# VH-VL binders against Diadenylate cyclase (dacZ), part 2

Target 1, 269 residues: Diadenylate cyclase (dacZ), of Haloferax volcanii (d4gzm5)
Amino acid sequence: MAALSELLGDLVADVDGLFLFTPSSSHYEQFAETDVPTVVIAPENTVEAETFVELPLQFQNVKDRIRFGVEGAMEQSIVEAGDTIACNVGTFGGDPDSLVRVRVEENMRSGIYDLFANSRADPGVIRDVFEVAIELGKKGQKGEPVGALFIVGDAGKVMNKSRPLSYNPFEKSHVYVGDPIVNVMLKEFSRLDGAFVISDSGKIVSAYRYLEPSAEGVDIPKGLGARHMAGGAITRDTNATAIVLSESDGLVRAFKGGKMILEIDPEAY

## First folded at step 4 (VH-VL)

Design T09 (from T01 with light chain N31Y; framework fv_satralizumab)
Fold by ESMFold2-Fast, scan of step 4:
Structure T09 (fold): chain C 269 residues (1-269), chain A 120 residues (1-120), chain B 107 residues (1-107)
Amino acid sequence: as target 1 above (269 residues)
Amino acid sequence: QVQLQESGPGLVKPSETLSLTCAVSGYSISSGYYWSWVRQPPGEGLEWIGFIYHSGRTNYNPSLQGRVTISRDNSKNTLYLQMNSLRAEDTAVYYCARLWGDYEGYFDYWGEGTLVTVSS
Amino acid sequence: DIQMTQSPSSLSASVGDSVTITCQASQDISYYLNWYQQKPGKAPELLIYDASNLETGVPSRFSGSGSGTDFTFTISSLEAEDAATYYCQQYDNLPWTFGQGTKVEIE
């Protein structure tokens, strides 16, 4: 009990911060007895930590979880460049079974935290759209790989910078992403060309929107195709976030400000 | 038919905390739309205070951020507004209103309003 | 914040007259402007949304037009029940902001 707390204190004595990813109450209690500033990164603050960073998407890649936590802590001025932190994460079986030492550097502001926390849209909406894109990437539609383009937030400007390819099935509706029935509709309509436009709060504004691809001012890997270029361009020109599922490689990518911020492999989920 | 009805203390003293209630009937506040507070000083124009999203998240007018809180109780179908550090210039009729959406930023149903006077 | 300026602050007209109110935004708001009617002692009521669309149940004598920074609201044949204060409101960007209001009095 006390002896274990002393041992844990010794393991983290030389770090400036301790990052606990989805800790249990007992695990949190053990580390809370150390003098090291502790940050909990989880979907909910179940342990009632004083310093908490909400994890909007359960990243299956440990590197993405650490990137999110570090950037969030820097944004909240909990840590700064030059600090050394210890990250308690699950590497095997999902339990927080590993301790990773990380030196915080200014170039670690990759945009992953900003993508969720400082986007025009609600973080939960961005999460719900990622979950739809990930499921589409894993299962496809009717046995075939599909691509999809989701534009989230700043919907008024997005609609003004696009045109309809077909009748909008969501016209005059009040349906929201995250509803299981609505998610089925998004999956079905993803087989057709065009973008989905989703509002700041998750309302489905439109399907089948054409967005003009443009390379100017867009920082993306070459060769990704029209959906990725359109997503990059619209996020350059508006405050929207673009989430793109590639039909060819099956990866989900997110864009903000004309830049690719995040790349996810649905097979890992 | 959707109806909104505000209630409050009427008179509050400077530096106290204001607590207002808005009872909603005819529609479940958890089922959609956005729910907002707007105020109007006597003889003056309208000022948007903030709204609460279907997720429970809020957005506030920056001029009032830090001293205003909007919340809800889904089981009672009721909205709440708390405002601390009251000043005489906070004297106004306070309305709750339904907001069609964040893309469609228009207020389609309003309560009757409740007058709050801040005076010593 | 986007500032909304209405003109005139007040006007007086007779039943059957056509009246026009203008609203100017401090920056381009595209078509994201609404018009509300507020009768004495009552809450505002939505009349026009997206600059030019009539809300359901609103009489056709009310109309709106404009885009960008300049907007117009017109009552084509004024009726006694139209005595009210009218407000424009932008929703292009947060915070949502209202004009100062135009009082319409019936002679």
Scores: ipSAE 0.032, ipTM 0.542, lowest interface PAE 6.4, mean pLDDT 85

Design T10 (from T01 with heavy chain N59Y; framework fv_satralizumab)
Fold by ESMFold2-Fast, scan of step 4:
Structure T10 (fold): chain C 269 residues (1-269), chain A 120 residues (1-120), chain B 107 residues (1-107)
Amino acid sequence: as target 1 above (269 residues)
Amino acid sequence: QVQLQESGPGLVKPSETLSLTCAVSGYSISSGYYWSWVRQPPGEGLEWIGFIYHSGRTYYNPSLQGRVTISRDNSKNTLYLQMNSLRAEDTAVYYCARLWGDYEGYFDYWGEGTLVTVSS
Amino acid sequence: DIQMTQSPSSLSASVGDSVTITCQASQDISNYLNWYQQKPGKAPELLIYDASNLETGVPSRFSGSGSGTDFTFTISSLEAEDAATYYCQQYDNLPWTFGQGTKVEIE
């Protein structure tokens, strides 16, 4: 691995930055001997890198992983538009098996980093809701495809801009997403219409909320249904993040600020 | 009932690091809510410092970002505030307080406060 | 950051008087505003939350109203024990911000 690392080091000597996605300790040590600024992007900083960007969700799309790392590095002023970076990333799975050259552009601040890192909601809460949506997309509920709308953060405004469709089973409860039993309840309750409202800290505020669909001022792809329109609209009008599971195509989409930021295929997880 | 009690040094020198402790009783800090620090310079208004989520994640007032760390010890049911690079303008009474969730973001329980004087 | 401006900065009134304090937000905060009372040498205490809800144990002479950018806090019949500084606080958006305070003195 030393010989390969030396060869890779030579190949990246002419770039402005080196991005290592989920490196092993040995991988990191070998690249740390280069003079190129190195950024580690991983769920945890196990290699104790001086420059680290936390990866809150294990994106299966390599483009999304790179976008996340670049936005994080730009936020920390490690790289800027016009720089060229080399990304050591897994192209055919999770293991870092490829070296990708990328020119940093300002349009890479598309919001994927801000969706997790700079929202009022804890990034772990957003991750936990994504994991629930992905699992629902993979398994469905009782063998059938389901749709779901999760609104995360800014819960007071969300509640004021919605109305109940049914009795709220969480009305006097203090339960949080990420608890396995609560996640089971969210999956079961997804069979009914309406949105789940989850607070900045992950508290389940309500189920069965009706949010008015509106396409005005919302950047939403054509052909998406009422849940996506409602998610786009509420995020246009509040600081909330919307995570939408489509019953029709099975994809999970995330909205913030009235825009679709991320699209995930649950089958890839 | 829920009670919060701050403790720490009364006097620190410029450029030193401040370390404050808040002991919580009557409620488990890991069970919910946000737990927060607020300060008040003598004769002045209130300034929110930051909070720690039930998950252990923190958020800091951007005016203090990079100088302040809020942490907790669930086994001791205790909150901590650490602030580095102290200046005379950091002289204040420091309070710990509980926040009622996110969408009902009000300070419902406060400690008695501890005065910190930054002076050479 | 959302700026909270209180008016007046201070006032003097007699026991039995009705006192009104205003709080203005630099942007729409819906009803996400709280009012606190702070007596000299003491920690602040919550009186009103969500613009108009009276906290448990708080006397009914205290009330709040308003939404959007303009809020009022009223003491309908001032008592001697009400001498304190009153603060509004928004929680519509981080960072949480307080008004500068209104000092209420009893004549």
Scores: ipSAE 0.042, ipTM 0.574, lowest interface PAE 7.0, mean pLDDT 85

Design T11 (from T01 with light chain W96Y; framework fv_satralizumab)
Fold by ESMFold2-Fast, scan of step 4:
Structure T11 (fold): chain C 269 residues (1-269), chain A 120 residues (1-120), chain B 107 residues (1-107)
Amino acid sequence: as target 1 above (269 residues)
Amino acid sequence: QVQLQESGPGLVKPSETLSLTCAVSGYSISSGYYWSWVRQPPGEGLEWIGFIYHSGRTNYNPSLQGRVTISRDNSKNTLYLQMNSLRAEDTAVYYCARLWGDYEGYFDYWGEGTLVTVSS
Amino acid sequence: DIQMTQSPSSLSASVGDSVTITCQASQDISNYLNWYQQKPGKAPELLIYDASNLETGVPSRFSGSGSGTDFTFTISSLEAEDAATYYCQQYDNLPYTFGQGTKVEIE
């Protein structure tokens, strides 16, 4: 539809980039007729876009989706601070029903893209651990709320900076997160204290690790408990990513470099 | 026993695309580990090219980023390396190798290597 | 990138001698360092992993030590079959990087 494509072109004539989140082929083609650079942000590049940013986790929060897309585009030098972009997002449902104008600012490099794409661990491993944490937060374990601490990547350093609280059921095993049976084991073992240590590739290295909580040099909100402090501290001291499920408020938080990067509500998933 | 065997063209012209194959036997490449490519110019040291995770995700040496693609075919238990915009300096023996260890840090099985000469 | 520097670049020794080569990382890599042996015309072979662990099937005359930035590889009693180039490799951070190699020749 040429007339509709002309109208869309007019609406975005003054933006430096278009961000399309999981577009259909027809949706993508409508914007491909404009001269505005288009960035597709999706789990897979099914529309075969020339400029693509992989979306490793399907964020239910629109702000998190936009944060991820902006940081990814900045990292790939597609856009820079001072640019204005239009984001096609779903505000009232799963279908993209809105165009949001965003002015790109340097402070938008908050770390959400880096948490997945430039972390030592595989982005799919980080996604798989988030999915376990989200399911635990949403369902609990055997009907009871639970907390959990998952440390992902840089596992050698993490093991060296921790000590065992109990027998490691994964000793000398070579199993990976993402396997349904292994995910069941992680949920079952989450009932006990300590951290899970997961390698760069998703190999379960250990359960029941004690990590020293420390606030020094860690940028975390006041009132967060020992699991959050331990997650912040270990990510300050290593290249690992910490994913923490709070038993008290049910939220999942992610830490990298001693900072809280992401906070999600499992009930939204 | 795990065995890796590389194959490809012996001679490639500058600016062409290199395509290499690594056949793996004795272990399913989708079951675990990282699977990697490493090259060695004649008389020189080793340079890591990239790897593919058992999940299918890839990671590349930044020095070669944009020129290299590593892929796999699980049904054939085979790894592939594609490198475009070849130059004389890309002349090297190319190895495929498995990355083993709790932290995926060491190369425990290597193929025999295949020499690729880039010459006009 | 983490740079790995080996010393010496080459050495010549007699059967029965003790040979030591060193590897220095441009930054702290803890114990995330491996050693490989490469004989002429052959692929590299893993000898030592995680700075000091001997790979299965590797003779006990080979050993490794060190942590942080300074690492040592030793052959306690050199054999004729040990004539090869030896490489260190770090895996503390991507990209994986190798030392330039140390050529060991038998007199």
Scores: ipSAE 0.042, ipTM 0.575, lowest interface PAE 6.1, mean pLDDT 85

Design T12 (from T01 with heavy chain G32D; framework fv_satralizumab)
Fold by ESMFold2-Fast, scan of step 4:
Structure T12 (fold): chain C 269 residues (1-269), chain A 120 residues (1-120), chain B 107 residues (1-107)
Amino acid sequence: as target 1 above (269 residues)
Amino acid sequence: QVQLQESGPGLVKPSETLSLTCAVSGYSISSDYYWSWVRQPPGEGLEWIGFIYHSGRTNYNPSLQGRVTISRDNSKNTLYLQMNSLRAEDTAVYYCARLWGDYEGYFDYWGEGTLVTVSS
Amino acid sequence: DIQMTQSPSSLSASVGDSVTITCQASQDISNYLNWYQQKPGKAPELLIYDASNLETGVPSRFSGSGSGTDFTFTISSLEAEDAATYYCQQYDNLPWTFGQGTKVEIE
């Protein structure tokens, strides 16, 4: 914090906003006394900041944290395109130890904030599914890389736009994502073909669902396979969110509205 | 038969906190479904406030997020709404309703509603 | 937010008449639309879900149709007990939003 105090004077004198990611009380007290508008981005507003953006997933990648904070602040009209901000983030430790200067641009409205804040499903359900996908991507299953397709929310429409590939082990169950034993079941069943269908509330509706891949109206990066195409297509046609683990590159991608919103590297977690 | 019954104060002063209760009978609130609050200002239309999943997780209308808390007590089979920083424009009939949220989104059972007037 | 606009705001008709109410969404909501009836001093009651499905116990004179942005609600032969305000509601995206209501009065 002492090493940053002399740099702070130069960096924040030129900025329109100061973004603090998961600050301690002492960090917040020092930065919040500047003349620059201050925004706190964290899971809980423990420092009682006047301007607060809730962070539903603890992004380990600094770029994803900044993207989320910037888009949330733009959505709340705290900052606008053309503004310059300073982001105080933790790169090497618990308390924020780095300052990143960012120019806000309109193309930063990428949908990452909306993926959590304005999705039909609970943000906690989306977070819990990401955690399962990340763990699978990081460790694989039984020593082998695996792929997985999770469709979250709008489950009635998703079921009607899909077909069973095999017996549904969840047909008569009343189990929810976020329960440790259910997470083990999702990891185990991910080795088989098809999609998991999860309700708005996190109930596991089905495994082994076939979704028809379609390129029309879907913004998919080149080189991605059938799971990504299916995820894009179903989110174009429903209010669901698709979370896809690639078996070939090991990355986790999220789709909403037929567009790829987020790409994360499980190895960073 | 599923029945919902709201109760709370009829009059609340500006800047105070509103607390409403919804007693549910004929169905367990810890089972499936969303349980929701909807309000209607006198002579106006309906506005969705928020819901609580059977698991206890909540979601709120962004216009009210930060002011509203929905909670439940499974042992009493009862839902609660708490809203702080009340203003005159919060005057409305407040309804408790069951929402088919896991597959389709419609309000199939409603309470009778309770009028809340925000006035000094 | 998805804006729901109903037309007309009010109408008067006689018993036996056919009445039609329309509901327009500001964006495509597929068939994710419900219709409710609210009588004075009472809570709303679900009549139609998913644009065209009649709720159990609701008389067959009520019907709904439409998809995308344009929806229609019809009462084929108006009865005295149908005097009420009718609301459409979308569930395509949060927040759930309602139309402003159409008041149906019996002459």
Scores: ipSAE 0.018, ipTM 0.516, lowest interface PAE 7.2, mean pLDDT 84

Design T13 (from T01 with heavy chain F51Y; framework fv_satralizumab)
Fold by ESMFold2-Fast, scan of step 4:
Structure T13 (fold): chain C 269 residues (1-269), chain A 120 residues (1-120), chain B 107 residues (1-107)
Amino acid sequence: as target 1 above (269 residues)
Amino acid sequence: QVQLQESGPGLVKPSETLSLTCAVSGYSISSGYYWSWVRQPPGEGLEWIGYIYHSGRTNYNPSLQGRVTISRDNSKNTLYLQMNSLRAEDTAVYYCARLWGDYEGYFDYWGEGTLVTVSS
Amino acid sequence: DIQMTQSPSSLSASVGDSVTITCQASQDISNYLNWYQQKPGKAPELLIYDASNLETGVPSRFSGSGSGTDFTFTISSLEAEDAATYYCQQYDNLPWTFGQGTKVEIE
């Protein structure tokens, strides 16, 4: 086992950090013998790593996983711009079977870590809403593509900056995103216009809210429709996070602070 | 029945850190609701300090200039308030209270309060 | 921050009187307003939520009304036990803010 440990050390001897994404105990032990600072990025610290970054959504895109881990490590001062890291990631199946060399750049502070870790809403709530949007993007509703707008967190401000398009089926209810039955209800109601408003804790506050699609002061890519403009605008004006499913291209996008932070392809999930 | 009970040092010197405890019985703090701190200077009105909800996430009144921390110990079913850089103006009765939610925003159960005097 | 202004700051009335307290918000808060009663030496107690809904166990002599920026709290027939300070509180926007309080004294 010393010979294998020496080989792994040689492979990563010139890097400033080693990033392990969702490692098994055996993978972690193999790499833990290197002299390089090691960071585990996973939903839970099951391997009991000393340096750990929580991964609230299991990104299927390798670039998004790396981007999240790097930004988290930069925030914790584990790595900085100019450093080179080695990322142990899975390119086939779920097993981490590849090592990817990445040079850390300042543009790695894209906001992806901040979107989950430093948003007003709980990271688990943001994850649960992404999972609903992703499943809706993959399957549609009753066999047809749908769009959806989910506004997560800062619900009091969001409600005051919106108006009802129809009666609220969640009026005075106490149901939370992440509950399988509630997730079904969100998918069923997605065919109607308007936004879902979800609280910091994941309570479904409302469906069918109209948000002004004003793009003034919002950093939105060209070609995105009114739902994306509304999501950008509300996140500029509140501490909410917006998660938008596009009916036209099927992609899920997230906004915070008036900026598009993340773009996910549901087909990868 | 849900009950909240605050405890603290009673007297704290200026520039020191205040540490308060709120013991909760009748409900598990990790199971739901928002758990808040509210203070009241003698003879004056109420000021919301901040909350922690069941996931452990916190939110604070910006007027406290980042000098407040709310935390919890789920195994002891207990809430904590820590406030740095105390001034005489921080003299108040401190209450812990259960808040229905961030959207509903009403306090349904309160502790009895603990008086904190900031004096040299 | 949303500022909550109560009127009057204090009042004195006799048992059996009807008393009215008002609360004004610095901006539209819809119906996102609660009323609390605080007796001397005690913690506040919720009486009215969402501007007009009576909390369970609270006597029917207490009522609330209003929306937008102007709110009213009424005790229809004052009892000796109602001597207390009453506070309005908005939850439309963080930080949550309270009125300065109205002290109700029994003559």
Scores: ipSAE 0.014, ipTM 0.489, lowest interface PAE 7.9, mean pLDDT 85

Design T14 (from T01 with heavy chain F51E; framework fv_satralizumab)
Fold by ESMFold2-Fast, scan of step 4:
Formats: structure tokens, sequence, C-alpha cells
Structure T14 (fold): chain C 269 residues (1-269), chain A 120 residues (1-120), chain B 107 residues (1-107)
């Protein structure tokens, strides 16, 4: 496959980086002959690549995998805004069968890498909650804008540092995010005040939790309301991740360790 | 009834790599919880080594990070511990344990432990 | 790392006595503290979780209390079977850490 190797080299001659998603050893060897920086994105670094970005979960679509890989590479200073990369990805779940050319943009540094890589909760749980927040931001609920506060992970400590605003409809239930009917419930109940508390495994522990807003030790942009302050404060005091949908500006933000780690416009996602 | 059973070489030479296995029965390791390795040197206390979540995400004790890898085989319902660059002070009973913790965390099931002696 | 300081390192008491073991965290861990019993040659067994909750099947003579940085574990009426080493363990932040243990001997 010398002819293919030479053709492949020509196709990637003008890019600043090669992103290989879950490459085989033979596949990796073919690309290693190019002088373009190569990044491997996979669950494990089985090919022993010099530059590696860990893929913590199976993304449902290719676009999300590429966005994660690009942001991870930017975080490691492997690529920067303005660079052009070639992404080798599989569309049929097996060996990479497609080559996608991507221009790295500053808006790709959204915080999604930190959200998934550094949260305590299972990455799949983070993804499921994040998708609910994005969907609510795009569509609202019953034609109206809504706000929402989701506290994900370290749920026992979160419950201890909060109080009920109303009867918990999930008391004695064993329902998990990712279930379509539960997602409908989360969207419906987002119309009401208080936080959702979700465990490391995705169990809906509670709705309608009051979290005390506090700005002390929390890095929050000026002008954000009580939901954002509460999310920042609880993540300062626990290992939880807070995902906040603003009713006023429609943006989705995330907090961890008292810091804002993500800000994204659902319309642009 | 959840049961954990460790197995391994018993004797390992300094600078070699230790490989331990933990067979789990009565519960699928892919269904939930954190699965941990904890060691206890003879006559000393307990030291947490690391854990693997049912999703495959791992956390390691910083004092051992760089020497330890925890992995799993969901089809065999089995956990693995690999530790490299062994020294005499790595001699210990090695336990695997389930960390029962969705929103409360404690070790509820432990294996019987397997003694690993590091000596030439 | 959160350090767990356990006291005393050992104690001896008679059947029917009440004994108390203390555990101090180097920082606030709320109520994320567990207590384990380990008999010679055996794996540890959970007795108390979240500072004060008794594990199913554990005798009611065992109890725990405390929050923040100071915790106590009490056996209200010692039985011969209680001769063991007891460990506290924090679950507030990684890495999970244990106290050094308290050996309880029965006279």
Amino acid sequence: as target 1 above (269 residues)
Amino acid sequence: QVQLQESGPGLVKPSETLSLTCAVSGYSISSGYYWSWVRQPPGEGLEWIGEIYHSGRTNYNPSLQGRVTISRDNSKNTLYLQMNSLRAEDTAVYYCARLWGDYEGYFDYWGEGTLVTVSS
Amino acid sequence: DIQMTQSPSSLSASVGDSVTITCQASQDISNYLNWYQQKPGKAPELLIYDASNLETGVPSRFSGSGSGTDFTFTISSLEAEDAATYYCQQYDNLPWTFGQGTKVEIE
C-alpha cells in the first residue's frame, strides 16, 4: 500500500495536524511517515503515540468526537486557532474510513473537554444532562424560554448542602438520565424553581433543591443570576459539576471547583 | 450475593511487574459502582491504590500514579491490577473491593486478599 | 491528601465495657466517614457509613457520630467477638484515605 501511503501524504501536505481516531497499529504506521504532527484520540493509547488525547466515552456522532479531540489538542497546546487539521474517523464504527478537513476556530475552545474529562460523574451522564440543557436552550418548554440548574455527581454531599423547596417527585424512584421518559420529566420540571441533583451514575436523586447562592471563592462573570451563583458555590464545596441554562440569555454554562469551565450558545451547537 | 476473588503470582522479584486478577460473581461490573484495589503491608494499615468506574474511567492514588494501571474485562466480569517497578516495600496483601457509592461511598464487599511478596 | 488521625492506636477492655475510638480529618469532610472492622487474616468489613448509619446486619451496640473534622466510634457493650482492628475512612475527596487503625483487645 505504498501507492496509498504516497497519495495520503499528498492529501495532508497542507495541514498543520493529523487527528487519528481509534487507529489500528498498521493504520498508525502509515501516518507516522508524514512530517505533520499526529494526534491519536482513543480510549487507550495502544499504539503508543507521542501525542495522545483520551476519549472518555463513545460519542453518538462524528462531529462531537472531532470537537472533543480538537479542544483536547488545543488544551495541550498541540494546535491553535487558525490551524487546519485532517481528521481520520470511522463512519461505520470500524476502521477509520473518512478524512475530514477542519479549520480550528477559537470558538471550539468551549470547555467541553474539561466538562467531560475532569468531571467526577460518568462522562455518559454528563453528556445526557448536557444534551437536555442544550435542547431546552434551543426549544424552550411549551414555547417559552426556561432556566435550569443541574448538579451532577457527588450527590450525597450536594443533598447535605441543600434543602427541599417542595416534595421530591423522585423520592423512592430509581430512574436515570438517558431514558427518554426521564428526559421529558426533566424538561417539564425545569419550569419550576430549584436544582436537579443527579448522581455519579445518572440516577435522578432529587428535583426542587434549594442551593444557597454565594460569590465567595467563585469565579463567575458579572451580571449572572442566582442559579449561576448557586452552581458555582456548590461546585466550590463539593466534587459535583453544575450545568446551568440561563432563562435570560439562553446560554448553557458549566461550573466545577467554583470556576466556570464551559459557556456555549445552544443555537451554535 | 456478591463475591470477589483475587489471584496472582504470590512472589515477584524487584523491578518486575505485578499482575493481579479479581474475579467478580453475583453482580455485573459493567452495571455500576466503582471497583477498587486496596493494599495492606504486613502489620500496617490500609492504602487505597485506585478504582475503575463501570464506564471504564479510572482514578489512582497520586503516590502510585505512573506505576499502576487498573483495567477490566466486562465479558469475563473480571478486574485487573498491573503495577510496575516493584520494590520490597510493595509487599502487601492486595484486596479488590466494591465501592458502594452512587451518592454515598463505602466499601461494602471485599475479596479475601492475595499476599504478594517482593523479594529476590 | 486528607490525613486521617486515629486514636488510640490500641486499647484493652473487658466484656461489657464501653469503648470509644476517635478519628480526626485534616480538613472538613462533612459526614463522609466510614468505619470498618478487620479481624486477623480477614478482609475489612463495613460497620458504619456516612458517619452514623449502621450497615445492615451489624449489631446495634456499634455506633458512630460526628461531622466536619471530629468523629467518634463507640461500642456500647463489648463482646468477645469484637476483638479486632478498627479503621476510619474518608470519602470526601480523592485519594480515599484510612486512619492507621485501632486494635481492640478483650481481657
Scores: ipSAE 0.026, ipTM 0.537, lowest interface PAE 6.6, mean pLDDT 84

Design T15 (from T01 with light chain N93Y; framework fv_satralizumab)
Fold by ESMFold2-Fast, scan of step 4:
Structure T15 (fold): chain C 269 residues (1-269), chain A 120 residues (1-120), chain B 107 residues (1-107)
Amino acid sequence: as target 1 above (269 residues)
Amino acid sequence: QVQLQESGPGLVKPSETLSLTCAVSGYSISSGYYWSWVRQPPGEGLEWIGFIYHSGRTNYNPSLQGRVTISRDNSKNTLYLQMNSLRAEDTAVYYCARLWGDYEGYFDYWGEGTLVTVSS
Amino acid sequence: DIQMTQSPSSLSASVGDSVTITCQASQDISNYLNWYQQKPGKAPELLIYDASNLETGVPSRFSGSGSGTDFTFTISSLEAEDAATYYCQQYDYLPWTFGQGTKVEIE
């Protein structure tokens, strides 16, 4: 009891910040008794923390969770490069079961926070598209692995830089991602080639758009196919975010500004 | 017909918080579009303050971020603007406006505006 | 921030004249530019969206053109009711920014 409180006090006494990922009320109250700047990173601020960073997607990779929190805290000037932080984070799901010391470095500004928080598109739209891509990656479509390309935001410019491969089933509709029926439609239509174009607000602007693949000026790992090159290229040329599901390896990758920002394994979700 | 009508105190002291209301009629604010605030100092040009997405999420002009909060009440079909730490330079006509379209780029409906004077 | 520069800042013309206002963006904004009219004591009204598309109900004497960094707004056959300040606005990149305005006065 007392020994545990003493251990936690010693662990955080010389750190510049304390990062609590999805803390319980008891965890938060215990750490709030320290004089170390504390930031809570969670989907909702249920503990009513004064410093809160919204976690829009439940990253299953601990490194991605930590980098998201660090980048967010750096943007708010809570911590800076050279600081040491203590992270209370969950290894299996959202429950915090680990405590890790991390030195903050400038290379931790990976763009993962900006992908959600500072995009012109609604962060919830980006999250909803990720959830569709992850579900497709886990289950496939009609029992078969599929690939998909979703372009989110800056839709007018994206449409001008693409051409139709087929009739657009959304041309005369006003439907939004996040609606369960619309998500089913996106999964059904993912079997055909081309990109989905989704507006800043989540409106499904088009399906079946051809985007020219290009590796020029795009920073992607070797061996990735045309969908990844097209996603990288369009985000190089627009303010859109590209979310790509690979049929070959089953991974979901996100691009912004011509760079791969995030790689997710749907099997972990 | 879509109509927007701003209201607020008219006169606010320096360092205080401004609270403005925008009543929307003819369209449900939760059904779509972005809803925005724009200001105009007397005799000067227009400055975008921020918007709230139909989902409830917000985005603010970086020059005002940290001082401004935009919110809504779907049951009252009403938008709100709060601005902290007011200075004389914040004296302006404040407009609420709807941002239209699939590409969310243009202000198609505007309120009449409400003048806010920041003075002791 | 993308800076929008209008020229001229003001002009005077007679009914029946054609007037042209220019707007220059500090970087390429494609066609993501709108034009608004603001009459004294009134809120702005959208006239042109996406550089060249006329808003519903707006008279055909108003037109817009351009892409990239250079845009023009033209009023052919000026009418007395066109006395107003005109603003361009970009929406390619946040924050959305307006030009400083061009005041059109009728002689």
Scores: ipSAE 0.012, ipTM 0.540, lowest interface PAE 8.2, mean pLDDT 85

